# VHH binders against FAS1 domain-containing protein YDR262W, part 7

Target 1, 246 residues: FAS1 domain-containing protein YDR262W, of Saccharomyces cerevisiae (q12331)
Amino acid sequence: KNVVNLITFKDSNGKLHKRLAPEEIPPRLHNSQVNSYPLGYKGMRDFSRPAVNLDDILGTQQRKQQEFLAELSPLSLESKLSLVNEVQIFASYVRNDVETYNKVSDPNEDLIIIAPTNRAVSQLTLKPWQFPNNIDKLESDGATEKELDTAIQENISKFVRSHIVVYNDDKNSYKKVSPGCTLLQSIDFTESKKSDSETGGDILLKKEGEVYYVASSRDEKFHAVESIENGSNGVILMVDFTLVGP

## First folded at step 1 (VHH)

Design d9 (framework vhh_rezetamig_d1)
Fold by ESMFold2-Fast, scan of step 1:
Structure d9 (fold): chain B 246 residues (1-246), chain A 125 residues (1-125)
Amino acid sequence: as target 1 above (246 residues)
Amino acid sequence: QLQLQESGPGLVKPSETLSLTCTVSGGSISSTTYYWGWIRQPPGKGLEWIGHISHSGSTYYNPSLENRVTISVDTSKNQFSLKLSSVTAADTAVYYCATEGHYVYSSLEYGMDVRGQGTLVTVSS
């Protein structure tokens, strides 16, 4: 767990502002290079490891090695996330959570990132760094700068990690709820669950026809996935809502 | 509407210094609400964060590059720049300039990261 320092500065009108200090990026893993294959197959990864396959998770089709290789992207999720203009606010938050950013850049991870659009994040009544810890109340109650930094970092980490699933093709890692519908565990869920025997989840994924849908398990309001970007270490599902809010 | 545009040589010789400039339009580089940064992507590889600078000149660099990298700001031209010394073939990449990590606490605002279109720099003799 890392704490992000706030930088305080004064604008030309004399008003004080705060921003997150940039986090030091840890050294990348030695084999984090994405494309070493002249045939157009992408990424330096162990092909014997399971890759993200949404249809396999849903039980709608069999995973085939040839199909997996054909869909493998040259670019890591970190690269893909930075290239998708519609999710740049979310991408910026991912960058501010160093441990999650390391997973996104790691060729040995397999992730499902449910990325809310800029519009979806902008429509929140509070910014992701402001909940669930009430930052204004903490400041009015006399919290120190360090305590505010810690609470803000916890808010950011929770928001980011609530939108990312670590894929595992072990069928015990996800629970089929109904035909074509599966319950998944975000990183935040796995970190906050009461015991290792807890088998619930916080994200619902389903497929109807050719369209994927995502919902928070809390309210079960499904939203269509607007686009899918494949990376070498997972997939990005772009959605018009946030899985957690104020 | 904030826009960023990279410029500089597309070809640099090994051991020389790579120099790129980012021109800011639709906003001021002296804005206190943005960091101004550089990111690169070698062909077929992942993105690598290089560093960024505040309007006041405070710099933060990727530790892997900090001995070779300098980022500076020129408020009179509304530009910021990257210098990367002692380049090798491993520095061949598309280089992007970008805004980073922007929010304004007291106004409850958060800004989107804005990125330039990228410029390819090849290191060869």
Scores: ipSAE 0.000, ipTM 0.147, lowest interface PAE 18.0, mean pLDDT 72

Design e1 (framework vhh_surovatamig_d1)
Fold by ESMFold2-Fast, scan of step 1:
Structure e1 (fold): chain B 246 residues (1-246), chain A 120 residues (1-120)
Amino acid sequence: as target 1 above (246 residues)
Amino acid sequence: EVQLVESGGGLVQPGGSLRLSCAASGFTFSSYWMSWVRQAPGKGLEWVATIKQDGSEKDYVDSVKGRFTISRDNAKKSLYLQMNSLRAEDTAVYYCARDLEYSGYGLDYRGQGTLVTVSS
């Protein structure tokens, strides 16, 4: 079936509309797509703050400070997501979640983005806007357009937030499971947990030799990280799988 | 087809002024928040200013507050950026960008850009 992917947006009168998901919109040669920017963006990262360092998180051999700083990109994760052609479907879904996108463009955040490739997203049996809320069932049960739009937006936000980690050393945001393997908490996990005392996580990150691997903690099925992009406010790990699915 | 075309960039001395314009077509201009973003040589994209559909709300990055003014003319389908007291660090390609009210931060299209060079 030629089912068109739709997402919701508000017009100037506050009315909700459905539009084609970004992957359904043909490329524009004369107009470049720009990532979302939070209102009140304050410019440059405070470079006195520690940058995200995967080897430090994993407890593997640390890079020298000089070596790490030489690799630190002045480009934000938002700009990096715009430039990585292989993750544009995922990047488009990120732009649709205002609160998460505020973090992606904030130079004072430290994020780990597990970015699924266009291939990985395209191979899902249901599109990100179709799960975990069953949109077809809600429609069949007589849900209103507003209820459907809310459920679709919840699905998109859950998908996006399940792939992004806010790195924070002071809040026990990660737990070493074994040598070279660390359990991380996605934004979705932190928002879904019952209290701030709840520990654990939903994403596993490990290093074997010189290769990084990522898995969902639910199945512990590791996939190799295909590329790493450093930004001023975090790191992007490109993977050929999705951490959540139908 | 959504089109955004910037103009008004050029070479200016520090302390000078420029007014950038953006002509929009292919969508209902009056229904969208609009933004200016810039990219300095060797740097990433930086959000500069945003304006609400009716012009009633405006926001700016701290480094340009008091120096830059964003405005729009919905009848002419045009967006403007008045840049005063220009500094060498304002040197960048400036882009006009469409934004969605629902997202508040959802920049989905930009123009080709116009180069602003501030040089002594």
Scores: ipSAE 0.000, ipTM 0.130, lowest interface PAE 14.8, mean pLDDT 74

Design e10 (framework vhh_surovatamig_d1)
Fold by ESMFold2-Fast, scan of step 1:
Structure e10 (fold): chain B 246 residues (1-246), chain A 125 residues (1-125)
Amino acid sequence: as target 1 above (246 residues)
Amino acid sequence: EVQLVESGGGLVQPGGSLRLSCAASGFTFSTYWMSWVRQAPGKGLEWVATISYDGSDKDYVDSVKGRFTISRDNAKKSLYLQMNSLRAEDTAVYYCAKHSTDYEGFLYPGAFDVRGQGTLVTVSS
């Protein structure tokens, strides 16, 4: 029901790029220096540290390939999110949460980002900055500009953090639900559920054949991962649904 | 099948020059942004330079600006990196990388598929 507007602009080469339109970004966050794309940053991961391995956390063996196919990215997840046009709406929300954005750009992190497509976000009845706090109601009830800004930021943080998992290569850190299916904890789950942060979770990851699937506690329905993008400090799983909604 | 074959690496003294080449096949080379990336011994992968599909836009990591020049020849399906004033810190395996997204044109480096074997550059006296 919501209409999400993307703008198309040309660079000096005449090439077309798409970004979330200014009107889709909460007004309070315009002109934010910290939430700007970090032009000129060329950081790299220390590859001596264990990399994100989806098959390892699922307990599945990666089959040996006779034909060598390599996919490597020198770019951080921050840079990758800014460059993948299919997830630009989600990427814009990531940039609007300072602490999460800093984590995504940190070469000392190893993250699994479950990135909803522009289509998935546009299918929501409300924009991510409008839930779970009801911004329209708060405004009609006489909330101050500061109170509205706080509620909007809380909504953005919850939305973004509900889609990001901190990878752990400890064999006992993940609860295996069934063969090839593992329960994961989003950052939002971990911060909100301290009493059960070492058990439980809000995301299911599974592999059937060569296809990965993700389900959320929201509807418990598995959705196929449409593509996987490797960054220097983690992986992006593109999905055509959102893990949190109105 | 996408194939990238790098060449031109070797041993050179500090202050010397080398020209790296990458021969591309299996895709429409002229429509893709291309990059050079490198990996020093015992270090992580580092992006070095990017060039737009038509050669009109170029970007470099700060440590090589003014010393390295990226170029391409779409008719020959080849990518080049001219390296001048080489330093010991430039010692690495250099890889030719194809942009992995179907969106062409962006001011800064995008996602890559590294399909070449790389070419070793050693700078020592």
Scores: ipSAE 0.000, ipTM 0.114, lowest interface PAE 20.2, mean pLDDT 73

Design e11 (framework vhh_surovatamig_d1)
Fold by ESMFold2-Fast, scan of step 1:
Structure e11 (fold): chain B 246 residues (1-246), chain A 122 residues (1-122)
Amino acid sequence: as target 1 above (246 residues)
Amino acid sequence: EVQLVESGGGLVQPGGSLRLSCAASGFTFSDSYMSWVRQAPGKGLEWVATIKYDGSETDYVDSVKGRFTISRDNAKKSLYLQMNSLRAEDTAVYYCARTIEYGYKLTYFDSRGQGTLVTVSS
């Protein structure tokens, strides 16, 4: 199994540092060449558990099941995230949040991951680890290393969890806004719920024609899904924006 | 818009030294963490070293500690890697990389240059 590799070292003051080792970095922003290195597995799907079906969630017409039986067996979401070059910044954040990484690696989960591209993340005026807690201000005000680490980890967890939906078989948990448009709840939203009676969500998913669109429920500005990657325990929707920002 | 241009690579014998340079443009260099990453023949990219935007903090992969020194000159918008006591296993294409994320547990790169080849052989 693929394990998160952290580079660990000790500085001259005896302080331990941990860094995620990148396998690949994107070329310069103006480079027109596509940087991809997909490695695939070939095999049959495991049908012992249901797969995530976006059309089922949206209430749209389902494709024939027989067509899916002929597809190559997909890798897990963790493996898929590690192989999709365009989402490596987001994937590295996922690996740094232990609880979320465990969900992404769990074959018993069914997840919808809305993965922002490297470009989308790099265009943010503040990095995901810098909001909503203001890390620069905390550091300049003399916060301890422990206080900074806690605030940074909270920022990372919120960013990552705001982009992941736990799929379930209870279709009534998804609020239909209109035909082909459904309101979903991210992990961050569900963890913030005070009671089971609370309805709503923070992610909008819709389909128009053959194209899927995603929006934050807060501003309802839809962005087209650029690509869809199926994993054995869920699906990845690649988008050109982040669902939460500074 | 972001441009990173590496130079200084070449052929050197084991135990020798080289100094790599990277000229940056198209962004506010003094606001960015910067890194060196490398790719050996037939291998994937490997992080080598990172330096904080003001030069106050540096980090290295274990295999180069005590041999390599990363530095920067914000006035010249330049990044450097001083490589001493070079070994055959240091043979690689070296890339200058803009580092958009750096904290206690994270380092991420959003841009790299074309690279400069370092060959350590005798």
Scores: ipSAE 0.000, ipTM 0.157, lowest interface PAE 16.6, mean pLDDT 73

Design e12 (framework vhh_surovatamig_d1)
Fold by ESMFold2-Fast, scan of step 1:
Structure e12 (fold): chain B 246 residues (1-246), chain A 125 residues (1-125)
Amino acid sequence: as target 1 above (246 residues)
Amino acid sequence: EVQLVESGGGLVQPGGSLRLSCAASGFTFRSYWMSWVRQAPGKGLEWVATIDQDGSEKDYVDSVKGRFTISRDNAKKSLYLQMNSLRAEDTAVYYCARELPYGDSYTSEEYFQYRGQGTLVTVSS
């Protein structure tokens, strides 16, 4: 006799799989909205200053005297990422890179996280753990499990670190390129140029009207920031694209 | 041999948080869907959460949705469950489980064949 609470499903290769049935399955359609509360400003708090001020970075004028501040959260960026359903794939990759996860949890850091949505990540032709190292080719060429694990971890680290900016006043890794537009350096960019000039960048941030936009400096295709969430150690910008891809 | 070792359980007050970990060995962890299942005192197994091979797909039982977060670290061969806003009803032994890639029948015994020893979570005041 079969056990109550089991379900059968087929994977993309047509193989049958079974698992214990959930009490309810949340609706998940290919183009459906993700069930969660969006990132964004939550109103007024009795805080002195945000950890990262995007308008200061961009040099944009405040429309009104700063009578009211965007709500600051006592929660770290790590906690904020864990609570936002729309970025859980990216959040899981952040947790996979120990050093980056430690930065995201560190109250002494000031970070800008460009967080791609689940849709943005799932639309990639290869998953983040599959590039730039070609895992399928390594496996077909007879790489050991240890070699595959190392290549996969390098891919994950590069993907995650390409989406996070460490902001600090001692060695600012940003340059204003035009009014309302600033070039930023991801962690991956700063690590890749340890022996090189420190004057470039790989992320563009701009503001037009009241909307923030992000682009890879490589192609300058701007995408609107869908929501912004402040944490105690930085800010999260949710976007519908990835800064690096296959 | 397939081995799964859970840790992180303990006694916590209602409203508290815990993070469970599961260390996997003896199989290609990155190739399998992984789940957390629990067994409350005097009850049967209840599925809690599932994650696919790379974290692109996650599902939760309705009672924990918005409170629990499942994640994985394929490089470390580890599975995690972040549990927030814990309730007395969450008291259970939590098991890390590997899903079978295919099969004609899936019994509790087959599910148990690919789960660990469990870690006890007690939520009480």
Scores: ipSAE 0.000, ipTM 0.144, lowest interface PAE 15.6, mean pLDDT 72

Design e13 (framework vhh_surovatamig_d1)
Fold by ESMFold2-Fast, scan of step 1:
Structure e13 (fold): chain B 246 residues (1-246), chain A 124 residues (1-124)
Amino acid sequence: as target 1 above (246 residues)
Amino acid sequence: EVQLVESGGGLVQPGGSLRLSCAASGFTFSNYDMSWVRQAPGKGLEWVATIKTDGSSTDYVDSVKGRFTISRDNAKKSLYLQMNSLRAEDTAVYYCTRDQGYLYESSDTRLDYRGQGTLVTVSS
């Protein structure tokens, strides 16, 4: 195996150190990342509604509404992503895309984050920073450090943005395709010139019984959502696959 | 194709020395900061040392400062780690890695290639 992720941090004296990203540390021996969340969120009063209501999007009935509301967190999606060990590789890519990271921490956003597990990302034949731009080819062709940086950042941004949906109150961000099934538009889809009216979106979300499922619109192969985390500015759906790949 | 091939590991007594080498191919070696990382048995990976593109500055994890020296030869596309005063705690597989060179302003993560590794065992 040729690829490893490093992170840079400052010690208590301000000196820079490098460490391997959490995904390179065996799960059983994994030390938790420094968990940062806003002080003073205790005592926030209005927790009556989630930022995103999946059943409203799908037109399905919520059987356990009181349990759903009890799961609502005052923490932002940025704080929630930092706390979920199973998605730390994805979370690290979100942190590497400044514009998206700022959106994830913005209390005025309503986001649906489809977060692939560490296992799902690790099973890709290329790391997210290596596609769709072919970094090895660009480097062998004599690309400058700036050109490589730009291509890598484009790859990271595309990967991250392909997994995030901006939900809005007018519901222009989704299209119902059948009862209990809705087509969503990722940030990457809405910003790309490949957003043709005939497709309408790139992510499928459905509910069967009590289980939510997600698929890429390109293959329509549904995967069960393994867990759902509600934040103050959206929802995180944890899945065992990636919506885009090499 | 990016390729990194480590060599020079082996069995050595406490207090001894070893010199690790890494041969790079498939990229412009002189354009990248290079690092050594290690993985001790039953533990995660640990960064050990970094050297800048021209060899002008180096940095080390505190436990190896004064004992290890990282160096490079850009003409030979090679990275080295001179390890002196070895301790049992230095026992690990050592990997050569290509650093992304702080490509992202204020980024907390870097993506690197690593080689197959070379085993260093410090014991009597």
Scores: ipSAE 0.000, ipTM 0.236, lowest interface PAE 13.3, mean pLDDT 73

Design e2 (framework vhh_surovatamig_d1)
Fold by ESMFold2-Fast, scan of step 1:
Structure e2 (fold): chain B 246 residues (1-246), chain A 122 residues (1-122)
Amino acid sequence: as target 1 above (246 residues)
Amino acid sequence: EVQLVESGGGLVQPGGSLRLSCAASGFTFSNYWMSWVRQAPGKGLEWVATINQDGSEKDYVDSVKGRFTISRDNAKKSLYLQMNSLRAEDTAVYYCAREYYDTSGPLGFDYRGQGTLVTVSS
């Protein structure tokens, strides 16, 4: 009865290792897909700190002790999005926007992804491909199939890019607006602005106690971050709402 | 409940030695690869050493190779780090960490202890 299922795998040097099968991993950790690899861990890509540190962005005090080492992950955000069941609808839209998907896969990027849950996306009165361009009206006005496809792709790109921040510490891609609260620029905001010098933002990130909150700058209605996943090229904040809607 | 409790840190002079201990509970210790990781003031986490389930395989970061020795006692559910020839650069909080994995391979660490402070200073 005391049979433990082990799996065998090869590292980058061709050496064989044995580990407990996935069924032996604690359910809570398996459900979250949490992982991390500190600097110098062999067989993995080295890194000295997470690509994005939310507490540094917010100006809040140092991390609490006795946490999972999920803050240091070798997996890219693309891999992380693929593994998190709760955000698969959003992840499918990300895969449909080639330029943004390439950023999510790029190890040289530092991204903050505000990922709406399947529930949050499903509760929208229009699907992400149906706004802000009114597809029904364009079709009624005699738009060609190519024009409709272009408008649909623009809608998808806007939805996806409104939920992703390219973090750039050198260019001050964020602005602290109050203690523990920072204004961020989504990719959509950055692409829609007329000049690289244009200031402002469209996403608010806040920390109160141990809980992170996200809001659209349009309404400043904060929603709690349900979980955080660190990737090698950024961080995913899972939320039960969407930053843009119909 | 998984628990990892480190001890053995302290103030030591350069060239001195310390032995760190980690007491594990709440899981089958002998089934897991275990590691020591450290965090120097103002820096990120740095992996130091790893040991497999039965102690037959060990690995170290280059800066401590030949000076540090990782070991374990599965009967006592304990992990150890013997640190010799200590340098000022070894000053850090040292954490005991448990590896986890899936069918794709090792995924990192799922638990670490509270840490034990090692200060190397004249």
Scores: ipSAE 0.000, ipTM 0.228, lowest interface PAE 12.8, mean pLDDT 74

Design e3 (framework vhh_surovatamig_d1)
Fold by ESMFold2-Fast, scan of step 1:
Structure e3 (fold): chain B 246 residues (1-246), chain A 123 residues (1-123)
Amino acid sequence: as target 1 above (246 residues)
Amino acid sequence: EVQLVESGGGLVQPGGSLRLSCAASGFTFSDYWMSWVRQAPGKGLEWVATIKEDGSEKDYVDSVKGRFTISRDNAKKSLYLQMNSLRAEDTAVYYCATGRYFEYLLSDAFDIRGQGTLVTVSS
């Protein structure tokens, strides 16, 4: 008579899995040591927390809660980035920024990662480690190895952090531009701005029909999101452009 | 020099209508996206609506969608905002500006050139 509500989700290999809905987890089983979830999951998410829901921040019509929860994956964003062949160049830059890599691996984070394809990164006239600091000029001007290493790391951090948004489930915190269109702040934006005004942003997210679009200050054009991968601590939006460039 | 002159504001009762106009000079009006932005008393600037160079694309802030209509006449170098079903919260000085919401949202800045036109919605 009591039906146990199981949610189904599809992993990166297309295999279906079932687990208890987050709201139905017994309180005593919230501790990872006594949890009924599959053994061996590292960095387990607290499933009682709200998951990243793009429709919430866009103000668009929400799917049924069961349909939304069915998209959740037991794999972290770090694991998902490692498995998506099309974004491996970007994933390698994430691994080179220790602070961001730790954030991507953290089950207590909720992130939106706008991941540029290998094609998009390869089409840049300079590699991500070469801008905005001009490494060739610094070297020509007599910079030390340590100064060059610092400038390269700053470039990598800025590139990676410009593509990642920390999700906030308070939809009133987001600037709604138009129906289905919302202004977002990348990690780079939030860390760079010491301003009294927290209302600006550097990324626009839009939904038309069932297709998501992303725009940035780089070219001020909406680009279609080619695929979406849901992780336990956020979502990956794959795009064929980079949000910052030379 | 670039000049933008707003007009058409006034005192109107809730539920009333106003049509704002912006006369542009000193630049090739037909080559630019145009926007309306407003500033309520004691508040910051808020983007209201934007229109593409040829009028083919239009966008609005959610609070005015279905009530306001942006339009342009490139031959007359004029931008318009038809405001229907006005509410007390629409009370603001309205400015026209060159550019689109991408520039304003991403830079947290508006290029305001004119004096604006005051709209007061009160009973």
Scores: ipSAE 0.014, ipTM 0.232, lowest interface PAE 7.9, mean pLDDT 77

Design e4 (framework vhh_surovatamig_d1)
Fold by ESMFold2-Fast, scan of step 1:
Structure e4 (fold): chain B 246 residues (1-246), chain A 122 residues (1-122)
Amino acid sequence: as target 1 above (246 residues)
Amino acid sequence: EVQLVESGGGLVQPGGSLRLSCAASGFTFSTYYMSWVRQAPGKGLEWVATIKQDGSDTDYVDSVKGRFTISRDNAKKSLYLQMNSLRAEDTAVYYCARVGTTYEFSYPDDYRGQGTLVTVSS
């Protein structure tokens, strides 16, 4: 019912394929060729610089490199996720969670997306929609279609939101734990915490030399960030593992 | 364990009808698109029909359109193929197939049953 958001089509051999239906895009603001900034976006942000500065978050002493000055196109994170072939499975899950997808396309957000590769997601013993709620057990116990749909959507939202951080200087959404290492709060963590005064987090980000590393705070097994994509409303860190699993 | 068990095949004369059934177990049946695929003697696998999770949408290969009807009963975890106006060219082993995950871009089928033979001859 509510999880049925697939488009089916036939290839030239008559075989059916399916894809996630794109979410209805919000109405575009009119913007002429002379206007490069959407109306209402953070007072004409300087798009020659990344929206999120990982070195500032980590408190490293490294100066900004010439590379940061070369960004000429302020594409959103949604556009960037759509263009990166290696993370398309994760990107499809993001599109399945409407609230999170709206944040990813929102020019007023500043997000850190830790995007697992297609390989990383495919190596899971259960698909993201199958955990942490045990869908097979719920079905065998006689759960209704509505109950199954709800549990599946909760699983998808938890998986997606466990990989996305909302950066906010005012809320102090990050906590330095050592030089070059910072504890971050995913959206899932912030939604599940019992008090706004609760400190802590579920994601560790560190830098050693020129390489960034990410880990779950629960097991502290660091994985190297394979690539970084800067968008107008945040940054994508591509990794070959998932922060949560079965 | 994922299991798909087909039944209902047999010998039928041209113009006749058969109803195939597939009993599913070991997975959340209601969350998957399901399909029927067939393999004629000495030929490759051919997709026949697909049905959406809730039964609201179906699709068919052109050669069976208007003759075959795919349906499902999520409460019974069963898939069906009603085959009418059967032709000699419909002779094949018919497989019940689970289409890939609901949330991935593509399939193919990630699991098929053992198959049930349909022979259309005079």
Scores: ipSAE 0.000, ipTM 0.149, lowest interface PAE 18.0, mean pLDDT 74

Design e5 (framework vhh_surovatamig_d1)
Fold by ESMFold2-Fast, scan of step 1:
Structure e5 (fold): chain B 246 residues (1-246), chain A 123 residues (1-123)
Amino acid sequence: as target 1 above (246 residues)
Amino acid sequence: EVQLVESGGGLVQPGGSLRLSCAASGFTFSRYAMSWVRQAPGKGLEWVATISQDGSETDYVDSVKGRFTISRDNAKKSLYLQMNSLRAEDTAVYYCAKDYPHSLYGEGYMDVRGQGTLVTVSS
């Protein structure tokens, strides 16, 4: 085998630890944007700014905002990513990108994170840090350590930013394509096309019944959202695929 | 062009010792954290041990702590695993693996390219 997926993390004493990524995903019964947290937890959020609401994005029937916010997690998206076993490989890449880490830990952000499962990432023929810049080729061709560092960090940044949407950042941040289906713009998309007058998007979100689905706009191949985790500054949609790949 | 060549496996009795070696080429060895992983017959890959780029940090799976020692020689571009007090459950093909090149936390990937070396622990 050329590639083995491991979790690498640092404990409270600064020591590095590795283990095989959790491959078993516990069954999750609900595909819902709320986590049923205690009512009092809503006091940790600034209610003057809008909460991420997937049904609002899709133009479907919404819960009343007070009830919706009362059920949101007091934990930030960064904390939630660190606690969800099924997305730890993706979470590790988010931690590696300083700008993205700062956004997912920022209480003033509202983000939608499309988080690929450990299984989804493990099915890639190249690791996220190996594309789109070809790291093995750069190394073989004699690239300096700084050049490799830059290329790897760019790969990681592109990968994680391609999976994160900033909610309500622009009136065109979500565009209705059809009933129950909306085109979203990842951070990577918006940064590359920020100056364009007519922008599209790179992520499709739809709802059929009570189930949410996500697709890359590139192939429009929808995958069911396996679970939803709410944070104080956004939402995590767990999916069995990656939005970008080699 | 990255090559990892494992050696040193063999048949050993329970309680015995073996020293595995891995010779690396095609990359700047001193820049990469390195690991040993193993695969027992009929089972998946299991991480065994990791060593940082400069050798200052090591970590082990709980079942081998106190029995195995990972080490490296950057000048010789070699990785080692000293295995003491071997048990039947240590029987596996052992692979050395190139880890994430920047020692960044939360990487989760390693590159296992060698043919492996078979360790059989039995009477």
Scores: ipSAE 0.012, ipTM 0.355, lowest interface PAE 8.7, mean pLDDT 74

